# Designs tried in a protein design chat: VHH binders against Leucine-rich colipase-like protein 1 (LRCOL1). Part 14

Target 1, 137 residues: Leucine-rich colipase-like protein 1 (LRCOL1), of Homo sapiens (Human) (a6ncl2)
Amino acid sequence: GYGPQKKLNLSHKGIGEPCRRHEECQSNCCTINSLAPHTLCTPKTIFLQCLPWRKPNGYRCSHDSECQSSCCVRNNSPQELCTPQSVFLQCVPWRKPNGDFCSSHQECHSQCCIQLREYSPFRCIPRTGILAQCLPL
Key: E = the ipSAE of ESMFold2; O = the ipSAE of OpenDDE; V2 = 0.75 times the mean of E and O plus 0.25 times the DockQ between their complexes.

## First folded at step 8 (VHH)

Design w2 (framework vhh_6qgx_2; at its last look DockQ between E and O 0.15; V2 from the best seeds 0.00; counts 0 for: pae E 11.8 > 2, unsure alone 64.4 < 65, placed apart)
Fold by ESMFold2, look of step 8:
Structure w2 (fold): chain B 137 residues (1-137), chain A 122 residues (1-122)
Amino acid sequence: as target 1 above (137 residues)
Amino acid sequence: QVQLVESGGGLVQAGGSLRLSCAASGRTFSSYDMAWFRRAPGKEREFVAAITESGGSTFYTDSVKGRFTISRDHAKNTVSLQMNSLRPEDTAVYYCAADTPWLEGYSDYDYWGQGTRVTVSA
């Protein structure tokens, strides 16, 4: 078993397929990817805008222009990452959200990086209720 | 509902390379952690590699560290597993899986592909 087959090349292209017109995409959004020389079907924003795709915060980068925030810095990571930009146009520290994989408590916004099961990856976990044991020593 | 379709499997000699791809459809792909699992004949499915929704973290089982690389392309809504220096022990059906990130509690991988077969001969 495969998923559905495309019958027409219009309005049936999925996210990441090459396109020239918005109408070719299920998302009705055909825009440039900051990493590619051509346009791809992309999701619209929460405001239903079809904007050029740039990397969200937390993505690896080499240049500010790759990032939605216009901030590509090495704040609290061994690699440059897209970080938020303040209203004063300063790049600010970014930490991983809950659920993200991690290797140390300090990588996480929650300051809590644990492994819940023997073979599961370490993840940033909320400091709520039964998980309060992530206190620093 | 998210649908996952794997591709790129096949036959390869030991020491060779393959690149697996997982295309996702449905709701926004960027909302999910993605992982690869594999099942060898007569064995339970085992974890291979994972990458978070943000792409900020990767994790690998010890037996594939240094040989396999997971990556994701949010613009193309795909996850790839580059498998280098393949060994006969890597022979398995490889599955792509998707999971909702942790916010308040514990979660498992919710969505699974049909699998793509990888055979590594000596």
Scores: ipSAE 0.000, ipTM 0.291, lowest interface PAE 11.8, mean pLDDT 72
Fold by OpenDDE, look of step 8:
Structure w2 (fold): chain B 137 residues (1-137), chain A 122 residues (1-122)
Amino acid sequence: as target 1 above (137 residues)
Amino acid sequence: QVQLVESGGGLVQAGGSLRLSCAASGRTFSSYDMAWFRRAPGKEREFVAAITESGGSTFYTDSVKGRFTISRDHAKNTVSLQMNSLRPEDTAVYYCAADTPWLEGYSDYDYWGQGTRVTVSA
């Protein structure tokens, strides 16, 4: 059933007006909507949720929820950045290119991390052949 | 054609710190991965740390993780090993080594220093 019509309180702030609390807004949604630290009354989503503005790809982040992509991962920089999700809608961390030092297969773009010689660091190497095998030398 | 000269070794008490330095000769320093190895008395040589030619990646043996830091200075053609929280088991002769990138081959390190002695007393 249709919930009770919320009485339009004329004392509430409209969309785009500065706010501090959700209750100040007619939309009951007060969020940051830009990189600037401005909190404004914003519309709720079609699902009646109040979502904060999310950062585009390439911007520094601390959590997946900060990103438009819902993906915040470490890449080439020591910083965590908003990155696009994979085709399968997964947030996969940055993987090292071939030649870089690694500690596990998962760190490598090739998913192949092996020791090339005795008493040497492990390195990302390409998988061998059509069978995509990760074989030590 | 690359000469490596280590420095910075000495006697230090447990818990102390040392900074080793390796100076590389030649113009091709940036083309080499750099590494530190060590040989303790009566033991075989072991890998300690390495840094890629670009400096973008580092690797450490497990026993030194969190205590040792390898870095390189391209302008000075040097690679350094900052050793913190030293332990008696870190006592060894430390060697600097230069290696061609993995794409160039899988041979042993091409160039080695003469070593610098590090002694950690209890």
Scores: ipSAE 0.026, ipTM 0.442, lowest interface PAE 3.8, mean pLDDT 81
ESMFold2 (binder alone), look of step 8: mean pLDDT 79; pTM 0.803

Design w3 (framework vhh_nb_b201; at its last look DockQ between E and O 0.01; V2 from the best seeds 0.00; counts 0 for: pae E 15.3 > 2, unsure alone 62.0 < 65, placed apart)
Fold by OpenDDE, look of step 8:
Structure w3 (fold): chain B 137 residues (1-137), chain A 122 residues (1-122)
Amino acid sequence: as target 1 above (137 residues)
Amino acid sequence: QVQLQESGGGLVQAGGSLRLSCAASGRTFSSYDMGWYRQAPGKEREFVATITSGGSTYYADSVKGRFTISRDNAKNTVYLQMNSLKPEDTAVYYCAADTPWYSEGYSDYDYWGQGTQVTVSS
């Protein structure tokens, strides 16, 4: 069946070295460097784990992680609101979903219910760390 | 690439204990999340327990407090200690291995064992 491209953390490339795939890096993270338009091995950073329910678009926020969009931005208003801006998940060592949809952590064997992308279904996954970035359009 | 072989199954009386083992081939056992599933006759395969590469453990509610999953990376083996066994625990127990990944898609576990039969008599 259809499945993701598996990336094993077996690489030996160090941080800052050029890479093409995550598995080439010790950090299991090959991503574009914001300072240099090259794909480099980056430190493995666990930014978010098993996030609780995120606020939908239009809700007030103080941090990107509060939003389903992972974007807390001012929309020409003095208030910061969850916005549907482009969300990039980087170096996400996510787990294969067990196939079940969820609405809360308690529904999952892993005790982790997460929405990986905007408007995607919530899925039960084993505990993982993700790095999500909110980038402007 | 990775082969899983379960052992330790058998017939046990209710209230008894069994310890399942799953030996994994390969050199990168420590990178895998390991898990146990079971399938009873006429039922769907169900989650039993998992231990992540980081050592976190999770259990199905039906086995919580009775079963313990552990791993020995040096031996490339994951264990399932089953205590206070019940007839309802009768099933084929499968070992599974998975690893973290980054991609856009979804799939099932990477590797499965052949299973070991556990029978709990009343």
Scores: ipSAE 0.006, ipTM 0.281, lowest interface PAE 10.2, mean pLDDT 72
Fold by ESMFold2, look of step 8:
Structure w3 (fold): chain B 137 residues (1-137), chain A 122 residues (1-122)
Amino acid sequence: as target 1 above (137 residues)
Amino acid sequence: QVQLQESGGGLVQAGGSLRLSCAASGRTFSSYDMGWYRQAPGKEREFVATITSGGSTYYADSVKGRFTISRDNAKNTVYLQMNSLKPEDTAVYYCAADTPWYSEGYSDYDYWGQGTQVTVSS
């Protein structure tokens, strides 16, 4: 008997053909190449890397890993969207800064949305006190 | 100092539309948050709509979906487009300008217009 035979058609699939392993592709690159969650034979980058396509900011997502930013959050939207990470590399919902107009505490970075004067609009303000209570300044 | 002058008020039939304008005389209009308030006879002044210097808009529940606030920084003007008007919208409408919160550490409106009358007939 002979050892295992080499599979015919290894590295034969062209760009756009379905694949499971890199070696099935002429490009030696089997990765996600579209919004669909399946792998296709794909060209390598100019640095000869086989990298998956990931969604840019603003695209609808379900998981952080779908996004170029690695951040999939529901920020002021009914849908989760690919969103830039914060300067501290944290994936948090964007919230309004102090001084911005608001309708609820949760819209504000401070978690505090109050009306400081009668007949004035509600605004995001810094929390007061050691217990971080939402009180007027 | 900023001076504000409202215009575009008048008499309109219920279901009709009206566009209010607020002209500002001042060099720093684009950095101010702008808003509209109204006061009906015998009632307290109430919030209607606001637009921040960054363009974010906010509305009272009673006008959501019917009124639209906008700004034209090149003309130093804020607009209130009022659609599907109801007799309950009858009031004197005031334009207001405010410095950004971060500049003063508190929320306040520094400048108010003189008001423009809106009357919506049944």
Scores: ipSAE 0.000, ipTM 0.185, lowest interface PAE 15.3, mean pLDDT 73
ESMFold2 (binder alone), look of step 8: mean pLDDT 79; pTM 0.800

Design w4 (from q11a with E53S L103Y F104S E105T; framework vhh_6qgx_2; at its last look DockQ between E and O 0.03; V2 from the best seeds 0.00; counts 0 for: pae E 17.8 > 2, unsure alone 63.5 < 65, placed apart)
Fold by ESMFold2, look of step 8:
Structure w4 (fold): chain B 137 residues (1-137), chain A 123 residues (1-123)
Amino acid sequence: as target 1 above (137 residues)
Amino acid sequence: QVQLVESGGGLVQAGGSLRLSCAASGRTFSSYDMAWFRRAPGKEREFVAAITSSGGSTFYTDSVKGRFTISRDHAKNTVSLQMNSLRPEDTAVYYCAADTPWYSTGYSDYDYWGQGTRVTVSA
């Protein structure tokens, strides 16, 4: 009852180890799973599929297929970015999270891009009525 | 949260060597895959090298294979890039980055980046 794994001269690599072929991995799944463009042993999906990593929203892209959302569009940027897809299969705008660098209110999820200190970069800031209010640029 | 600080950049003649270091703050360094990227003037940032969280596996872009070596020291929370046989084309600002494993729920959308260290290779 020990299985054929103990009889093989092949490595049975765990999740996150480098690979070239699916069979090198205990998961039987060798695919791109990070920002780096090389294949690693990766868990299969809950549907038992070995799927490559795709870019999250906000990443630069050239084609829809690069994006988890299947949406690679230009909206508030000079280059195309991965954006969310609605339940109606429409690409919606992605906006920067709080703390990210910005040049206009429209770039931010909060719709608030301000400079908190002299000579500091502009950043997306939470819009709250308690402590800080978003001011026009 | 992890902070990354690069060091070791400088001016070097073609054919020379340079060693970059990236210091990570925080106790979670051992759980991240680490990578080096570079950006030459007027170009997009490109991948250079990566090392797994376990430290046993490394990956390199074709243009640096055999010349660059990535390594990590878990005790010191550092990752290093030894660059040998440098060429003028290697001139760039080099950034270290940390990436969460794909199976991590809270970190799958975040990349941690350092400020960069400049490497200039003169002919």
Scores: ipSAE 0.000, ipTM 0.127, lowest interface PAE 17.8, mean pLDDT 72
Fold by OpenDDE, look of step 8:
Structure w4 (fold): chain B 137 residues (1-137), chain A 123 residues (1-123)
Amino acid sequence: as target 1 above (137 residues)
Amino acid sequence: QVQLVESGGGLVQAGGSLRLSCAASGRTFSSYDMAWFRRAPGKEREFVAAITSSGGSTFYTDSVKGRFTISRDHAKNTVSLQMNSLRPEDTAVYYCAADTPWYSTGYSDYDYWGQGTRVTVSA
């Protein structure tokens, strides 16, 4: 049975506030939330778990587990970076293997080469939507 | 955070040349695509040129093709714009920009910008 709704103690810290223990937070979740060792009240996951901070997209990584996306891939960098997963929950690089600009969809791992803005380079980008379409922003 | 500092701007006569330089701070320079933008008086910022992190690919706006060359030096953490055959319409503040690899996702724009260097081309 869902235990009694813990009375929101007005003394509980909200999301983003510094904490030392889980019970200090309204979310009952106090974890490291930055590359700097700061413990903050954070939300629980959809599985009601309190997970430590993981690296967002663009950060250097060595393993998928380090990334919020669970995806660590070498792109157009000499190092691996956290990258988003595809709509199919796959961890694939979007760009050409050498990181160069693209001229056609087939040059991209994503099969999507798009000019994001007028007068900008063509880049490999993820497919979007349920239909996995290659759409500009 | 990456800091970008432009240099090399100045006054030049039409037909002349300038070389702009952008110095990037940090150890992750090789991870960024680099670009030059410009903003002319009374106009919006416009793209000029870009180069991939590896330096293997470049892209230019049509108006500067054949005249401008973008290059990068990984050892010096710099990106340069060689501007030849300059025209009065090239007069603008030129900005250096860095694009992190995750920009390739299409969800973000250039995150790091320099303060700009002024280029004035006289007739």
Scores: ipSAE 0.122, ipTM 0.592, lowest interface PAE 2.2, mean pLDDT 80
ESMFold2 (binder alone), look of step 8: mean pLDDT 79; pTM 0.805

## First folded at step 10 (VHH; framework vhh_7nfr_2)

Design x1 (from v2 with T52Y Y108T; at its last look DockQ between E and O 0.01; V2 from the best seeds 0.00; counts 0 for: pae O 6.0 > 2, framework grips, placed apart)
Fold by ESMFold2, look of step 10:
Structure x1 (fold): chain B 137 residues (1-137), chain A 124 residues (1-124)
Amino acid sequence: as target 1 above (137 residues)
Amino acid sequence: QVQLQESGGGLVQPGGSLRLSCAASGFTFSSYEMSWVRQAPGEGREWVSSIYSSGDETYYADSVKGRFTIARDNVKNTLYLLMDSLKSDDTAVYYCARDFYDSSGTWTEAFDIWGQGTQVTVSS
């Protein structure tokens, strides 16, 4: 007879096999490696890190953390997409120029979306001059 | 002669629906953003909804969001407002307005052409 427990699957699983623990895998790395919600034996990085898969650029996202780039923004699309960080590692979305219709300050390059009259639509406006009513939220 | 003419107003019960139309003539309708504005009795005019010249984006006041739908037909030169789930607070004269974007930086003008309005009355 055997003892109460045995590690029957220790370090035998290859890349792509389902797993629950790192030690089940030859790679010693059991993590999410695709859009599917289950963990698979996965290769470690060149720095021997066991990192979860994240979405590449162009994939639909809801949060920065879903993306390899750590940047989930709208970029001339009705949906947020994983996007490369552009200048100096800035995760900055394209934003509407002054004069465009808007529904929130964040849509505007100026960060300022206001309604000047009760009968006018909301528009992106400059934050300078007499129109300084629009303060950052 | 630049003209906007609204139609389709009337008396409707609470919870009812109504479709307003605005016929445009005398200008290139497809080149202009368009809006609906309403005025309740004894009150000032209130913005309701706007639509880009192409029809690709629409905007709504919070008071009507989810109940009203703005649309346009650039072949027939007609602007529409589809009103569902009407409430007594929606009682007003509804105006069609042509957008006037003042690039001079004053941002004080919103519209340069207005229709004559169509009455919408929501009551039991």
Scores: ipSAE 0.393, ipTM 0.816, lowest interface PAE 1.9, mean pLDDT 79
Fold by OpenDDE, look of step 10:
Structure x1 (fold): chain B 137 residues (1-137), chain A 124 residues (1-124)
Amino acid sequence: as target 1 above (137 residues)
Amino acid sequence: QVQLQESGGGLVQPGGSLRLSCAASGFTFSSYEMSWVRQAPGEGREWVSSIYSSGDETYYADSVKGRFTIARDNVKNTLYLLMDSLKSDDTAVYYCARDFYDSSGTWTEAFDIWGQGTQVTVSS
C-alpha cells in the first residue's frame, strides 16, 4: 500500500485505493506496486509524473524493471536482488572479492583470477601496474 | 514512539501451522496499510502479504497464496499472519511493516516502520 487510506467520493478513488486506470484516481495516477502485484492510486511525483513504485536494494527481483536501481542481478546467493549500479552506471552482478577462489577472471571483482604459486588454487587478485594488468604477485 | 513487535514464530514441521502477530503502537494503526515481509538467511527480502487499513482487501505473493492468510484487528492494533501448510522454503525471519508513501511522490521505500522480526523455521 501507499500510506494511509483516504476514501473520498464515489466519483474518484483516493490514494491507496485499487485502480485500473489513471482517471479513476483523484490524483489521476494509477500505478503498479512492484513489491505487490496490484495497482493503486498514487500521488504524482514532484515533477508531476506518474511512476510505478520499484523495489529498493536488497529485495528479490526477476527483472531490472522491478528495481529502483533498474538493476536486478545475482549476488553471492542463487537469487537475484535489486542492486545499485556501478559508478559507471553499469548493472554488474556480484563478483568475488580478492582472496577468494576463482575459475575465471569474470568471477572476480578485479576481473583477475590467477594462480599465485605453482600447484596452488586460483584466486582473485588485484590488478597491478599503470595498465592494470592481471599479473601474478 | 512508533513501534512494531512481531511474535509467534518458532519451529514447526512441514505441513504444520503457525500464527504470527504484530503489535503496533505509537500511531493510528487503523489508518495504515500493513504488510509482512520475510528474509531467509543469505537471501534477499521477499514480500509475503499486504492488507488494507480496513482489512477488506488482501494481497499475497504467489509463493504463499492459498496457504497464508493476513488479517488485522484494528481495535487491538494487531496484525496477523496465519500460516498453514508450511514448507521448508518458508523458513525465514518474518517482519511486519507499515506501508507508506512520500507525500512528495518520491517512492524510495515501501515501508517506513519495521518490527524486529520473528524467526520461523520449518524443518522435519
Scores: ipSAE 0.019, ipTM 0.362, lowest interface PAE 6.0, mean pLDDT 82
ESMFold2 (binder alone), look of step 10: mean pLDDT 80; pTM 0.803

Design x2 (from v2 with T52Y; at its last look DockQ between E and O 0.01; V2 from the best seeds 0.00; counts 0 for: pae O 8.7 > 2, placed apart)
Fold by OpenDDE, look of step 10:
Structure x2 (fold): chain B 137 residues (1-137), chain A 124 residues (1-124)
Amino acid sequence: as target 1 above (137 residues)
Amino acid sequence: QVQLQESGGGLVQPGGSLRLSCAASGFTFSSYEMSWVRQAPGEGREWVSSIYSSGDETYYADSVKGRFTIARDNVKNTLYLLMDSLKSDDTAVYYCARDFYDSSGTWYEAFDIWGQGTQVTVSS
């Protein structure tokens, strides 16, 4: 195991030991765990980088920098979560899939919220045509 | 086989107390930092508390400071979470997790082993 160990009278701290600066660590890498409020000596990456830990997808976040994806967005709940970036490398909030009730176009993944029938509720629907128009089906 | 198994969850009234346990097997428990993480319905996972391998250092989320106590018994290979003064906001599935160490130098995840979780419900 590689858990933190108390080492007495060592010139440098080992992996897993609390640190404040890189020079304290044998690895010359002292990084913060973004999930936990403490800083530990960590090994450098395969690219010899010293990077802080970041939250994976699904973890609650407050800022993009907390996330591995660099994307912290609100989903269908009041909470913000680490989410993957879109195909276009955009960090976009969660939007409702087709069929879900909506009140505005921006709520829908398709960016299309329309009333299918008179007096019916508005629903997210796919855009139609080459021009990607938001038209009733 | 490396395993973590939580227990001790249940229904409790606000202001009540619970004690969660996590039984570890398949690895040298005393060599690893351990943590508790919780996930409320519809929310993302939230870090709760961590404890060093020796047990002499502990960390807490601000939301649970002064109310929760993390502890471990390295002889019994067991991690504990003492929860006092429970609130409705503490309702969640609580997971035991082993802090991750990758000798390859990749540490993008905080934890490598998770338990199945135990449900804690705080309701009047």
Scores: ipSAE 0.012, ipTM 0.286, lowest interface PAE 8.7, mean pLDDT 81
Fold by ESMFold2, look of step 10:
Structure x2 (fold): chain B 137 residues (1-137), chain A 124 residues (1-124)
Amino acid sequence: as target 1 above (137 residues)
Amino acid sequence: QVQLQESGGGLVQPGGSLRLSCAASGFTFSSYEMSWVRQAPGEGREWVSSIYSSGDETYYADSVKGRFTIARDNVKNTLYLLMDSLKSDDTAVYYCARDFYDSSGTWYEAFDIWGQGTQVTVSS
């Protein structure tokens, strides 16, 4: 043919090529496909959805949307990690059981982190009394 | 026989450094949380630092944060305390202790096995 080739004029990119818009891709799917921040032409799912790659459990995250689990929480770690949701579809951080070392009340399931004696470490303990207070036993 | 034996104490000038060691024997060291506790002459015992059995989390008293580092070697069954930027207030007998805590949450004696201690003296 005498005119430009149709494939060159359409900007229909193959899988793995950089893109900014879905329509640039033969797959009509331009999304994040790895940990790198680049959008690339990507295959749609078996259900013909154009979905971004998401991080598996245990990967560092800043937002729930980065995670396959849709759950980005701090769970016994100084940083938030992608974490499975509970059986009740809740995205809540796991907290330390009684007896674990701690540095703050918020780390503990009991919400109670105290040093029982001057020579002991700080530990998660159960709350005591009718008012469920965080006091030494 | 279950034993803890500290070493590495001595006389050091302010700003100096020391490494304390605690050799453990007679038990599965890698299964226990471990702590350092110190006692200045005429004073009660004061918690210094603790470390999980795996070594992956460490905890420090406010008075030593940023200056002391607790570590363990589960192959050599040895607990360490690396002390930097020593002050006269750090003068004490330093004890290695094996952690004990009732899983029910009822408070008990925090440690069931203690070493005999090693003296650290920070003085000009």
Scores: ipSAE 0.342, ipTM 0.795, lowest interface PAE 2.6, mean pLDDT 79
ESMFold2 (binder alone), look of step 10: mean pLDDT 81; pTM 0.814

Design x3 (at its last look DockQ between E and O 0.03; V2 from the best seeds 0.00; counts 0 for: pae O 3.9 > 2, grease 24.4 > 24.2, placed apart)
Fold by ESMFold2, look of step 10:
Structure x3 (fold): chain B 137 residues (1-137), chain A 122 residues (1-122)
Amino acid sequence: as target 1 above (137 residues)
Amino acid sequence: QVQLQESGGGLVQPGGSLRLSCAASGFTFSSYEMSWVRQAPGEGREWVSSIYSSGDETYYADSVKGRFTIARDNVKNTLYLLMDSLKSDDTAVYYCARDFYSGTWYEAFDIWGQGTQVTVSS
């Protein structure tokens, strides 16, 4: 086997490369990634924190620990997905963001699935007005 | 440069089947959601079906659900509409359309094909 690589070989690695120390990475962040069994160079958060990366909502999962939300549940899907956690610390269904195709209001995070024009598909849209109505613009 | 070209239309008897094709060129086809829209004589355009860029989810108007199947081949840059159990009410010009993203999720299409005529007649 090949021996240890000296740091004089430009140790600033890109996102997704194996690492052991933060300083090996261009991001200065070497942490556990729930998609891989070992530490990888990862981006820092927008607050410049180097945290273990976990799957966002909507990603396929097998265990709660894989998810940023700590919620891996099967809702309206043949497979388990990372879902949000409510204010009561209960897992809630993941719902589609604005712009996604839909067939019913409950598929959407906005709870609003409408067809804006006769020639357009049904899409999740934001609710409108101060009363948060589900109406076409 | 960016083009959508439909084909496969024609005259068919009620209960018959057709497969429409839409050849895409001049853009990265696999990056875009796609739709079929139809226009019957003297009427406005009516949404028929949509498909995600990956092909993993499909959506249909109630009037065609269970009879039409949208599909795509991202290697051949081709969108399809498989039309079964055709009825006279399906007579229309069928257009393929590229989904448009302008910073909102509810806008429609920016590129349309020229259309292909489907006529369902005894």
Scores: ipSAE 0.408, ipTM 0.819, lowest interface PAE 1.9, mean pLDDT 79
Fold by OpenDDE, look of step 10:
Structure x3 (fold): chain B 137 residues (1-137), chain A 122 residues (1-122)
Amino acid sequence: as target 1 above (137 residues)
Amino acid sequence: QVQLQESGGGLVQPGGSLRLSCAASGFTFSSYEMSWVRQAPGEGREWVSSIYSSGDETYYADSVKGRFTIARDNVKNTLYLLMDSLKSDDTAVYYCARDFYSGTWYEAFDIWGQGTQVTVSS
């Protein structure tokens, strides 16, 4: 479950306690944990909404609804991952951060996959220069 | 200084067992739910298991259910993951994480360990 500590209530379930219905919770919010198929009592948002927790970017997902970004996209692997939406509200494939192994530019968040030195593995690296070139470090 | 430190990882053959430990410091361990999360190379992070602060409730990913057991010792400020019947697909860096609420909603994890490598290979 989630939350710093379970709050016991004689009449209602506290935050972090398992629930099935909103009415069981002191908060009147019983929401699903997106990591596991469990429902827990959660606080209401500032807008008095009961929202499920969603997975951050980089987590494995099966559906858009699992992700904080609302984007679950397959990348170069057979897995689907939570990915950010672009400024145009498009779901972009998840890409590897700098330093990770890569085999193509498209695998990297920087879109730059280079061999740092001869006989070394390829790594995602940031683009450099005013022209945003993909250059060896 | 809030810290989590994993240990117990290593190389094991398929069908083998490992026990991971996570030593917590700098906070009241017994007040927090804790989780294990793993990440295989080139893959996204995968939730593995969670345990309530009291230890009375546990949750598991379908991929590890029946094989892994999460436990905790609130006196020793330690989180455990007992891994049995290990498979090659279990190969990953395993992280312990502290569950938390942020503001008016919950965001899962706020503190992470450095991770411990688990490799399952024949």
Scores: ipSAE 0.041, ipTM 0.469, lowest interface PAE 3.9, mean pLDDT 82
ESMFold2 (binder alone), look of step 10: mean pLDDT 82; pTM 0.836

